# Ledger of designs, part 14: miniprotein binders against Serine/threonine-protein phosphatase CPPED1 (CPPED1)

Target 1, 314 residues: Serine/threonine-protein phosphatase CPPED1 (CPPED1), of Homo sapiens (Human) (q9brf8)
Amino acid sequence: MSAAEAGGVFHRARGRTLAAFPAEKESEWKGPFYFILGADPQFGLIKAWSTGDCDNGGDEWEQEIRLTEQAVQAINKLNPKPKFFVLCGDLIHAMPGKPWRTEQTEDLKRVLRAVDRAIPLVLVSGNHDIGNTPTAETVEEFCRTWGDDYFSFWVGGVLFLVLNSQFYENPSKCPSLKQAQDQWLDEQLSIARQRHCQHAIVFQHIPLFLESIDEDDDYYFNLSKSTRKKLADKFIHAGVKVVFSGHYHRNAGGTYQNLDMVVSSAIGCQLGRDPHGLRVVVVTAEKIVHRYYSLDELSEKGIEDDLMDLIKKK
Key: E = the ipSAE of ESMFold2; O = the ipSAE of OpenDDE; V2 = 0.75 times the mean of E and O plus 0.25 times the DockQ between their complexes.

## First folded at step 8 (miniprotein)

Design k3 (from fb2 with V50R; at its last look DockQ between E and O 0.67; V2 from the best seeds 0.00; counts 0 for: pae E 3.5 > 1.5, pTM E .794 < .8)
Fold by OpenDDE base, look of step 8:
Structure k3 (fold): chain B 314 residues (1-314), chain A 80 residues (1-80)
Amino acid sequence: as target 1 above (314 residues)
Amino acid sequence: SMKVKIEIRADSPETLEKVIEIVKEIAEILGLKVEITREGDTVRVEIEGRDPELLRMALSLIVREARELGAKVEFRIEKE
């Protein structure tokens, strides 16, 4: 174990699970809880877009540092503490083998070290993290850097599934890795049914869709019609109620039957008029309620009373 | 280099003006150069760039927002 491994910045997912949540303790419903969801801190993107050069741009990311530091500070002030903080991909801007990748990675790790140790991090892989066309090597790098690219964990009888959505977008260079996730997912969904989980929730970077299951393929912000429908049907059949995603740098979403697709805007660069922000997700026995907050709103006011009341009701 | 050509048609001048504003906003956000031409009920947008990803993003956003406004959209991608 290198000295760098001993100073463990955060608990990484390993063995397709997150050790911060022992399954034996978390298999039963214990009452309402909440977590924080962020997406696309994407260090370097703001500068890259300002120059129109995504490949070689992004040599500055001080703004994304400040935004993510503000997010961490807001989260750390929350009382009661969230159960976890999930980042729904595009952690950094520099794709595998691109300039500034190491520096962006180290800066994000530095910022994330300030998250309260009682709040586990859940890290989802985005297309910038593993590439638009992932390889075994890019996936291995991600796993070494951030932890497993797909995994599951339990919190209070709720099953959480983290997926590598890039395996659905373009598995052409890693078909065996996609197949392994597909098999694993089928097993996890079977377990969810057998154990009668209170809820099942999915995290993945690329949305199934932005507004509708029947929307046209846009070749970037959604999965193909055939892929999204297969996944949605699989999720619905397993009792998955909500999928959370990023990637769009805007708030969006829709419903397909009983499945809620929630696309959360970015901590970092915005593609629309949404503020930099975080999503508060409240999980009750009956429902999942979520609300997007600006970083300023969350920092200044915390969680609104109506959501807080849902968390406190046992 | 990649070139994206978008043709947007709408029944009202007001919709076309909104489309033009949206295209300009998206181009500014993404740091892309766009050529916008208006001819009658049609707006033509040409986007040229070296980054295929940015161009796909721009195309996706423009097409979605134009359709949300009730416009008809056709597009072509030209690879040089």
Scores: ipSAE 0.642, ipTM 0.884, lowest interface PAE 1.0, mean pLDDT 93
Fold by ESMFold2, look of step 8:
Structure k3 (fold): chain B 314 residues (1-314), chain A 80 residues (1-80)
Amino acid sequence: as target 1 above (314 residues)
Amino acid sequence: SMKVKIEIRADSPETLEKVIEIVKEIAEILGLKVEITREGDTVRVEIEGRDPELLRMALSLIVREARELGAKVEFRIEKE
């Protein structure tokens, strides 16, 4: 059972959905509940950052292994258990076709296999997982390894959408794949509006913005102003409450009208001064409340009483 | 290889000094070639690096840090 396993992802998204949460059981409000969000374990980046060379650096990732194991252990201690654990992209550092990608992938699979089997994994694609300029081939490789690059699922009357945000940054070598996601997304947003979801939530790797919808483009960490405004307006019209992202390796965010953009810092390499950590996200009938915890803090103290009280409300 | 030219303007000399410190710190850590020229309320920075992905990340971080301090930043990315 455990000795002969190939190390695959336990509950891969397939058919644009996640079987761990059957829609017929999850379509009505059953909260409160919570989930854990992590981002950017990105095995290899710490070494690559310190040497300034992705092609000849990033050949060591023991630090990221230890940090991600610490994250898994912290999650496994939580009681009540979170509804799921989402990793919000950049699972490993080596882009498609680069050295060490296979080894980084196998090590991350091994670490994630230790997550409590009662806690489903939700995997979001990042630019390092599919490339900065994805192709049909790089997307297919991701899907074989981790599951669908975009999909939706229901938990307790809440619609969750997982998007491949790299299509919004550069679809030049896969325009038909972007068009397929665009059509699918419009259908999902229509469903969210028609069904009167309790909440709708988006996970995507690249943030719409880091501080304000009107901020200047930085051409790496945010989506272009025209693109992010079109997406944000679509999300708002459909009743999406919040977008969760990684990519920045720093905590950030802001509000545009009734939409919150939440950028969560990294499990792995930090580009700022935040501790390595995870975000606890509590969903009540009225609101979505979230807080970033360092790995040490979460492991030693667990979830603070005010959030735990929200989780345990009747 | 890749070269980035950054122009940073601020009303406060203290802001320009902080931005220069940030640029130097990131460039030193990453082993980037850096040339800094200061003229009045303007600082011009040239950064050269051999890894385009890491250079873009460093550039974007510099731009955002400088803007947070109140500086106005423009940049150009050039190939050699």
Scores: ipSAE 0.256, ipTM 0.687, lowest interface PAE 3.5, mean pLDDT 87
ESMFold2 (binder alone), look of step 8: mean pLDDT 84; pTM 0.817

Design k4 (from fb2 with P52W; at its last look DockQ between E and O 0.59; V2 from the best seeds 0.00; counts 0 for: pae E 5.7 > 1.5)
Fold by OpenDDE base, look of step 8:
Structure k4 (fold): chain B 314 residues (1-314), chain A 80 residues (1-80)
Amino acid sequence: as target 1 above (314 residues)
Amino acid sequence: SMKVKIEIRADSPETLEKVIEIVKEIAEILGLKVEITREGDTVRVEIEGVDWELLRMALSLIVREARELGAKVEFRIEKE
């Protein structure tokens, strides 16, 4: 067990679930709650981009350490405490087999150990974590390091689904693993429909789309039109209300029918003009409300009164 | 080496100027060298690099931003 696992802060997903949320206790609606969503702490990216060498340029990450430490400090000050803290992929910069991967991993684990023990971590795999073209070996390494690459858990009658989006991007080296997730997802979505969950929410690293379901295929930031449409229709049919993603290092999003696609900007390196930040996500019986905060805003002011009022209303 | 060539056309000189500034900003963020040429209503962007991930990111961003400004965009990828 890593020192983080022994500390109880690192609730690694196992058996396609999180033990921190016993399903028997979390199957019924108990009132409003909130969680914190971060994305792309991606230790090493700032230096890599500054050099124009994504594969080998990530040899310094002190800035990402400071940013993620600030995020953790901001989260730990929140009252009431969030139900969990989710990181929507690209945990570290170094891809499988690349330089500094071990050191970046160890430093992120060190920073995350400072999260309050009452706040479970939900870790999503990104393309830097598992590779652009995942293999059985890269998936196994991720699972050993961070926990299951796909899993589900319940909180207060809400079903949360964590997906490995690299299986949608390029499953060519692991078609059996992709098929296993597809089967599992179909089962989970069936359960969500049968149990009449209060809400169903998806976390995945790669967005379905940035702005529209009909947008052109990017070579990087979105899933293909055919893939995104199939997934979106499947999610809508099961009653999924929102998909949260990272990967874009900018805030973006859109709606397709009754499905919200929320792309959250990074804790780490910014690709646009968004501040380093976290998303507060409030879950009520009727709606899901979310807002992006800079690390400074969240650290200094906490959650705004309008969101706090939604959390406190029974 | 890999090379991305983008051709951007717009009816407004102001749109072409905005496109050029966006291309420069993206290139700076990603640490990429870009060659930008303007001929009449057309801006040509050439990005050369060894990192396919950065090139794909740059291509995706430039194409998206240019289209959002109402420009017509054509591109090709050359792999040597």
Scores: ipSAE 0.689, ipTM 0.897, lowest interface PAE 0.9, mean pLDDT 93
Fold by ESMFold2, look of step 8:
Structure k4 (fold): chain B 314 residues (1-314), chain A 80 residues (1-80)
Amino acid sequence: as target 1 above (314 residues)
Amino acid sequence: SMKVKIEIRADSPETLEKVIEIVKEIAEILGLKVEITREGDTVRVEIEGVDWELLRMALSLIVREARELGAKVEFRIEKE
């Protein structure tokens, strides 16, 4: 398959950066602005969850197609336009090497091509996209399809960091790749501290925690206590304000010192009682304000007046 | 295969009955084999499966839902 068939609106991250937002044009404060965060479209999971066949990739995903099309349509109607649309991992359900992965990937690409070309896509890797135990090959496949698995970019004086959180969960078959991200991350956090950037924000698929930094290890939905504490302390030292994640398929989160952990529910399969939805994230000079909307609410009513006032505030 | 053993204590029989129903539902959805025994205020659950990811999901879901209902939960993971 040609690279042209994989192109379009994706603005694939390359060289650990995102060309849609050149640093020389985005390094100074230009807020307020907002972006849209979605998570876990995970084509195939709804069928797999309902039938108990979660290991084999799910053989139909029409519901996820409809939900993701609805999400794209809702985003395309927003005015003013969001600065970008980030998908916080688990783009498709089928793990590397599993049946239906190619078909799920092609259908998601087709749906995402409908995003307004003025709204860059930011893609975060999840455990289903890169494997529970990633290898150099699975990482390379992701990068070829969607762009770099970790990178940074600037928008309006805010530094955004996209991390491959699977390296914190199970790096056993790719220790050199984890080491490369660790070194890169330390360099980026040093830049964040030195530059007095307006805010620094992290996207990663696996949450540090679901309610509290001191909670018990969950063994699936959070990072281990030692790992999450080490990362949280590094983020806080560098001035990171918030981490956004998916993976839990439920809204959750909490605060550790001055760091917020925000877990956003799914576009696709719900594992709790939240509606299918998207998170509106507004960035002002002094704070980051966010709210989860169902797809119906956002499409029919748009962004609520209090958030819109923040977006349009001079 | 791998096994997870969960011990659930609740102060009301109604809470314990809800927990048992939730455990059965999660095991059915995930296609896992489950054994449940009850004695007084305590329910013991053994879940067995070949797929470690599915077993971790079941453990996480059961523990969190039982605790939200007010039950006290302890567990052990036994590999092999």
Scores: ipSAE 0.071, ipTM 0.580, lowest interface PAE 5.7, mean pLDDT 87
ESMFold2 (binder alone), look of step 8: mean pLDDT 83; pTM 0.801

Design k5 (from fb2 with I77Y K79E; at its last look DockQ between E and O 0.61; V2 from the best seeds 0.00; counts 0 for: pae E 2.0 > 1.5, pTM E .756 < .8)
Fold by ESMFold2, look of step 8:
Structure k5 (fold): chain B 314 residues (1-314), chain A 80 residues (1-80)
Amino acid sequence: as target 1 above (314 residues)
Amino acid sequence: SMKVKIEIRADSPETLEKVIEIVKEIAEILGLKVEITREGDTVRVEIEGVDPELLRMALSLIVREARELGAKVEFRYEEE
C-alpha cells in the first residue's frame, strides 16, 4: 500500500484481506503479541453533543483532533511496538451526505498518518461511517475512503474478523450486501474451526450486548436479542474467544458461555465518566488479556508491568 | 422535530428520583424539552428535540441507566 494510493491512509483492506499481514507469514502461532484498540474518535461529536445539534453543531472538532493526536503519540511511544492499531468504528461524526464529512475525513487521515509506519492500521466501519441504513452507495464510499467494510487477516496464528455490524442493525436498503457478508462469515468461521487457530477474534462496531446476552434491546447500542444470540452462538461454535466493539462511548461488556463481549470507551466524546482512552490487548498462547488505559496513563506510564511481562514471555 | 415518550416503573422511590435526575441532566446538557409526570411508581417522560440522532442516543442512554438501576422502561417515537 503506498502514499500514492489516493494520498490517504496506508494499508487499506482490499479483497477481503489486509496486505500488511500476508497469510503465508502469519498462519502459525508466533506469540505472544499485543495490539491497541481505540474506538469512536468521531470528529465532530463533542460539539454536536454539547449543543444538541448533530447536523449543524458538528462543525468543530479541534478537541477530537488533539485527543486522537494524543492517542497516536502514546501508541508511537510503546516498546515493543504493538502489532497493529485498530479503530473500532465511528471514525468521523458526519454521516454520508452530511456537512463537514469531507473535512472531518481529511483531518482524521492527517492525524492517522502520524502513526508509526511499522504499526498497521485496522479500520472498522461504524454507523456514522456507513450510515444507519447503509446502501450500496454508502458502502462503496466507505470502501474507497478506508478500505473494505468486512475482511479477515491472520496475526501469529490468530484469525481476526472485521465485520460490518450495520448489516445486522438495518440491511433494508442493501440486502444482497448483507447476504454476501453472511456467506463470507460462515466460510471464515468454518476456517477458524477447521484450522484450529490459536484464537479467533472479532471486531465490529455495534456490540452484541453491553452487559448480558439476555438483556433487553435498547434499539441503538446493542443488537436485537434474536440477532445477537444467533451471532454469539455461531462465534462460540467456531471457537471465537472475544468480540471487541465501540459505539457505546463507555466501557462495558460481559461473558456469554466462553465468549467475551468487550465494549471499549471512546477516544473522542465520552457519554459517561470514563476517561478518553485506548485498550491494550495482549494475546498469549493460552488467553487474551486486555485493559483500558486513559490517554494520560498510557502516555505517562506506558503499559503496566504485569501485561508487559505477558508480552515479553518469549 | 421528534417527540419520545418514555414510561419508567420502579419499586423504589429512590430509583425513580435518580432516573428523573438523569433525565434532567441529559436534557439540560442537550437543550432538550422535557416534561415529567409521576403517578405512583410510574414516571412518564416526554422529550422533544430538533436533532433526531442525538435524541435517539440520549434516550437509549436514559433507558439503559434506568434499567441498570432496576427500573422497567418502555419508549416510542412520535413525529410532530
Scores: ipSAE 0.453, ipTM 0.769, lowest interface PAE 2.0, mean pLDDT 88
Fold by OpenDDE base, look of step 8:
Structure k5 (fold): chain B 314 residues (1-314), chain A 80 residues (1-80)
Amino acid sequence: as target 1 above (314 residues)
Amino acid sequence: SMKVKIEIRADSPETLEKVIEIVKEIAEILGLKVEITREGDTVRVEIEGVDPELLRMALSLIVREARELGAKVEFRYEEE
């Protein structure tokens, strides 16, 4: 074990899994649980947008620090503790090779170190993390910094799949890496079917769609019709019930057949009228229930009684 | 600098006013310079920015929200 591995701020995904959840212990349903989902802390974005310069304008991120610190404090106060905290991409604003990337990364790591050690972190890669057109080098940097870009883990009989959605957006510079994820995903979905998982849930940064499977191709916020349809059909056939995403900096979503597409707004910069917030996701034997909370609501009131009752019902 | 030109047509003045408000809001959030011209049933939007990604994002948002309001949207990219 190199000295660099021992100094890790958090347990990183490795070997396409998260060691915090031993598969042998987590393969069977044990009752309801919940997790917290955040998206787009994106340190530096608020300043960058204020200047209209995403490449060079992200030189201040004190507001995103404060917002993410508030999120961490809110999560740490929750009782019972969430099973994990997932960040659904765009961890920092500075793309690979851009100014302030190191400093933004270090500050986010500092903030995330304050998360209770009993709450594993699940980190999803966004387009700012690995670039709009990822390369082997940008993916390797992400994996070294945050952990595997795609991986799976089990919690109480539920299979969780973390995907690198940038491989679906633009794999032109890394077609072999895309192919490797495609093969891996097919294997994971086959395992989910064979083991009769209670649920299968996907995390990816870029939404399949914002409102409808049939919506027009977007220039930024959704995957192409051909890609989204192939993925959605694959997920449905495997029994995936919900896909969670970020990227839109607004709450959105829709349903295609039995697949729920959930787009969660940001911890950081808002593109609409949603407050800075986190999503509480309750997993029961029969259903997945989720609700977006402002950071203030979650900090002051915690989880509402109706959701708490679902968690406590065995 | 890149410019994006958008033409938005609507059947009602009320819809056009809502579109103008949305465009202004998006431009403000993204820190983009916007010029808005109204001619009859048509709103012309010119967005200027230095970042192609921000312009793409702005275009995406404007097109989506205008269509949700029932407006017809045509757009042209002009690279200067």
Scores: ipSAE 0.527, ipTM 0.845, lowest interface PAE 1.2, mean pLDDT 92
ESMFold2 (binder alone), look of step 8: mean pLDDT 79; pTM 0.747

Design k6 (from fb2 with I26L M57L; at its last look DockQ between E and O 0.56; V2 from the best seeds 0.00; counts 0 for: pae E 6.2 > 1.5)
Fold by OpenDDE base, look of step 8:
Structure k6 (fold): chain B 314 residues (1-314), chain A 80 residues (1-80)
Amino acid sequence: as target 1 above (314 residues)
Amino acid sequence: SMKVKIEIRADSPETLEKVIEIVKELAEILGLKVEITREGDTVRVEIEGVDPELLRLALSLIVREARELGAKVEFRIEKE
């Protein structure tokens, strides 16, 4: 452990949970709250994309530093404070074993240390973080660096599930790790049903789908039809209402049998027309409401009154 | 090596032209060699490369952009 890790704000997930939210205190509904969701800070992608050098880990990421610093500053100004800040994968651009991976990791850690200590970080693994085809070694590196690749935590009677979606994409090099997550997930979903959680919410990097459960496979931005349907049916049966994802670098989403698939655009590189931004997610007893903000909008104006009113209504 | 074959159909010539420009731009950005052929209402794209992940990314981007423009897209992945 570097001296910088010992002083770090990072309550890393361990033992398949996040210690920042003691289950004994968070098992019951206590009223509405909100959290911030970001995706794909992906330090290095902006330069790599602009130059056509996607094979390299990106040799410059100053723009992603500035964007993520702006995100952190915007979050820290919010009142009341969000319950947590979740990053839905692709934390850095350099894949396992690629150049600049260490430097990108250190810079992102430095930026994230500026998040208010009262706002726990929830870190999701993406394909750049753990590889398109994860191995035991890449999973171990991620867990050592950022915390558990899959875990659960409770906030005010809401169950949150963080999943490693690379185990659904390509588990060919780590079938035992995939099986361990499957077993764990089945147990968590059983607990959600038995305890009558107020809501259950999933975070994973790769979307189930971008627009529809029946959309064609594109072999990158969505999971296969067979995989997505099995997961969606499992989630619906357990009472999961929303899945949040990144990976697409665009806002997208759709609904399947009361399951909302929300794909949030990036803090970092944009592949569409969306601004760099964050999603505000408001959780009430009855519903989950979310809205994407540009970094500028969130920094200048904060959360809009209609969402703020939902948070303040007990 | 992996080869990707994409067939894109659109009712508008303007849509096909936009698709061709997107494919060219993506090929340039990703450093991929692409073969583009146009036959009537159909554009065929062949991408060949040694990196399966880069090819899947390219395929996915082309498919999504073409669908957003209202085109019909069919594709096949051939592994050698």
Scores: ipSAE 0.277, ipTM 0.726, lowest interface PAE 1.7, mean pLDDT 92
Fold by ESMFold2, look of step 8:
Structure k6 (fold): chain B 314 residues (1-314), chain A 80 residues (1-80)
Amino acid sequence: as target 1 above (314 residues)
Amino acid sequence: SMKVKIEIRADSPETLEKVIEIVKELAEILGLKVEITREGDTVRVEIEGVDPELLRLALSLIVREARELGAKVEFRIEKE
């Protein structure tokens, strides 16, 4: 069964970990290093957005293909290479059971196969990937296609946690799955506290908040106030320094105590005035520094000298 | 179909006019039917559509933008 259509994405997470980064090799500080964060390629959204039909309007995605190919090409040119490329949810537009989902999935897989083999992919589930109200069945479909929906891994002494944030938005049809993630997360956060890791970083699709922990609920782009507060307090207690998210299709963020919430704009459809782009994230022993680049800017000029100096700093 | 009713209140007439511009722009882009009325420091917006996910997205964008401009926003979702 060696057909191209039977192939999968690179380095699928299994067993709540990512084999590309074995813990015994990665648990000691080995920075500085950097990674690339993209969000919301969401093949199909541009057409659906323009026609006003979220369920059936996404029957074309050539523009998202070209944008994501441009992103991959920009990443492949980077030297030194990034440690990994994370896609922070909403990989495709069609939700489970909706038209064009299979075709969008296969096209994204084809585009991602062009990523340099030396750059592992980290895939985060979004609401379009598992549904707004996930079930055991929609989660299992995601896991068969892309790998585990939540997992952790180490890179250079830094603990990375990938969360299925839809369990915090609406677990009503899968409460036992939410409970399993809650238990697993508490265990991972306990490990982060006990090991005194250099940094701990979270990827999740839905941001805790867009500007302030105290902001009003907007019922789509942020988690509810009670939920976001509980999560933020757990993260802070464990020493998590930053959460990276997508979902908003606009750049946003803020700080709550010692925790940064970073919302990154889209590779695909823009819902604001940001250009299509990627975020360069540099990890040093002291801090995490990041900057959003348009696809054109990154492809034509690469990473700016100040960030490159941090990446190359001994 | 589904309706969303939004009430936006601000002391600044400039803020309310900017909100009206945002609502009109989103409605044109998204193909949504909107009705906008203004009385004093209050703008009332009714949005109607058949796609519940798109309507919820439009609501979220309008509410967020209005609040970022300093307006007070209340809303209600009605099923028909």
Scores: ipSAE 0.024, ipTM 0.512, lowest interface PAE 6.2, mean pLDDT 87
ESMFold2 (binder alone), look of step 8: mean pLDDT 83; pTM 0.795

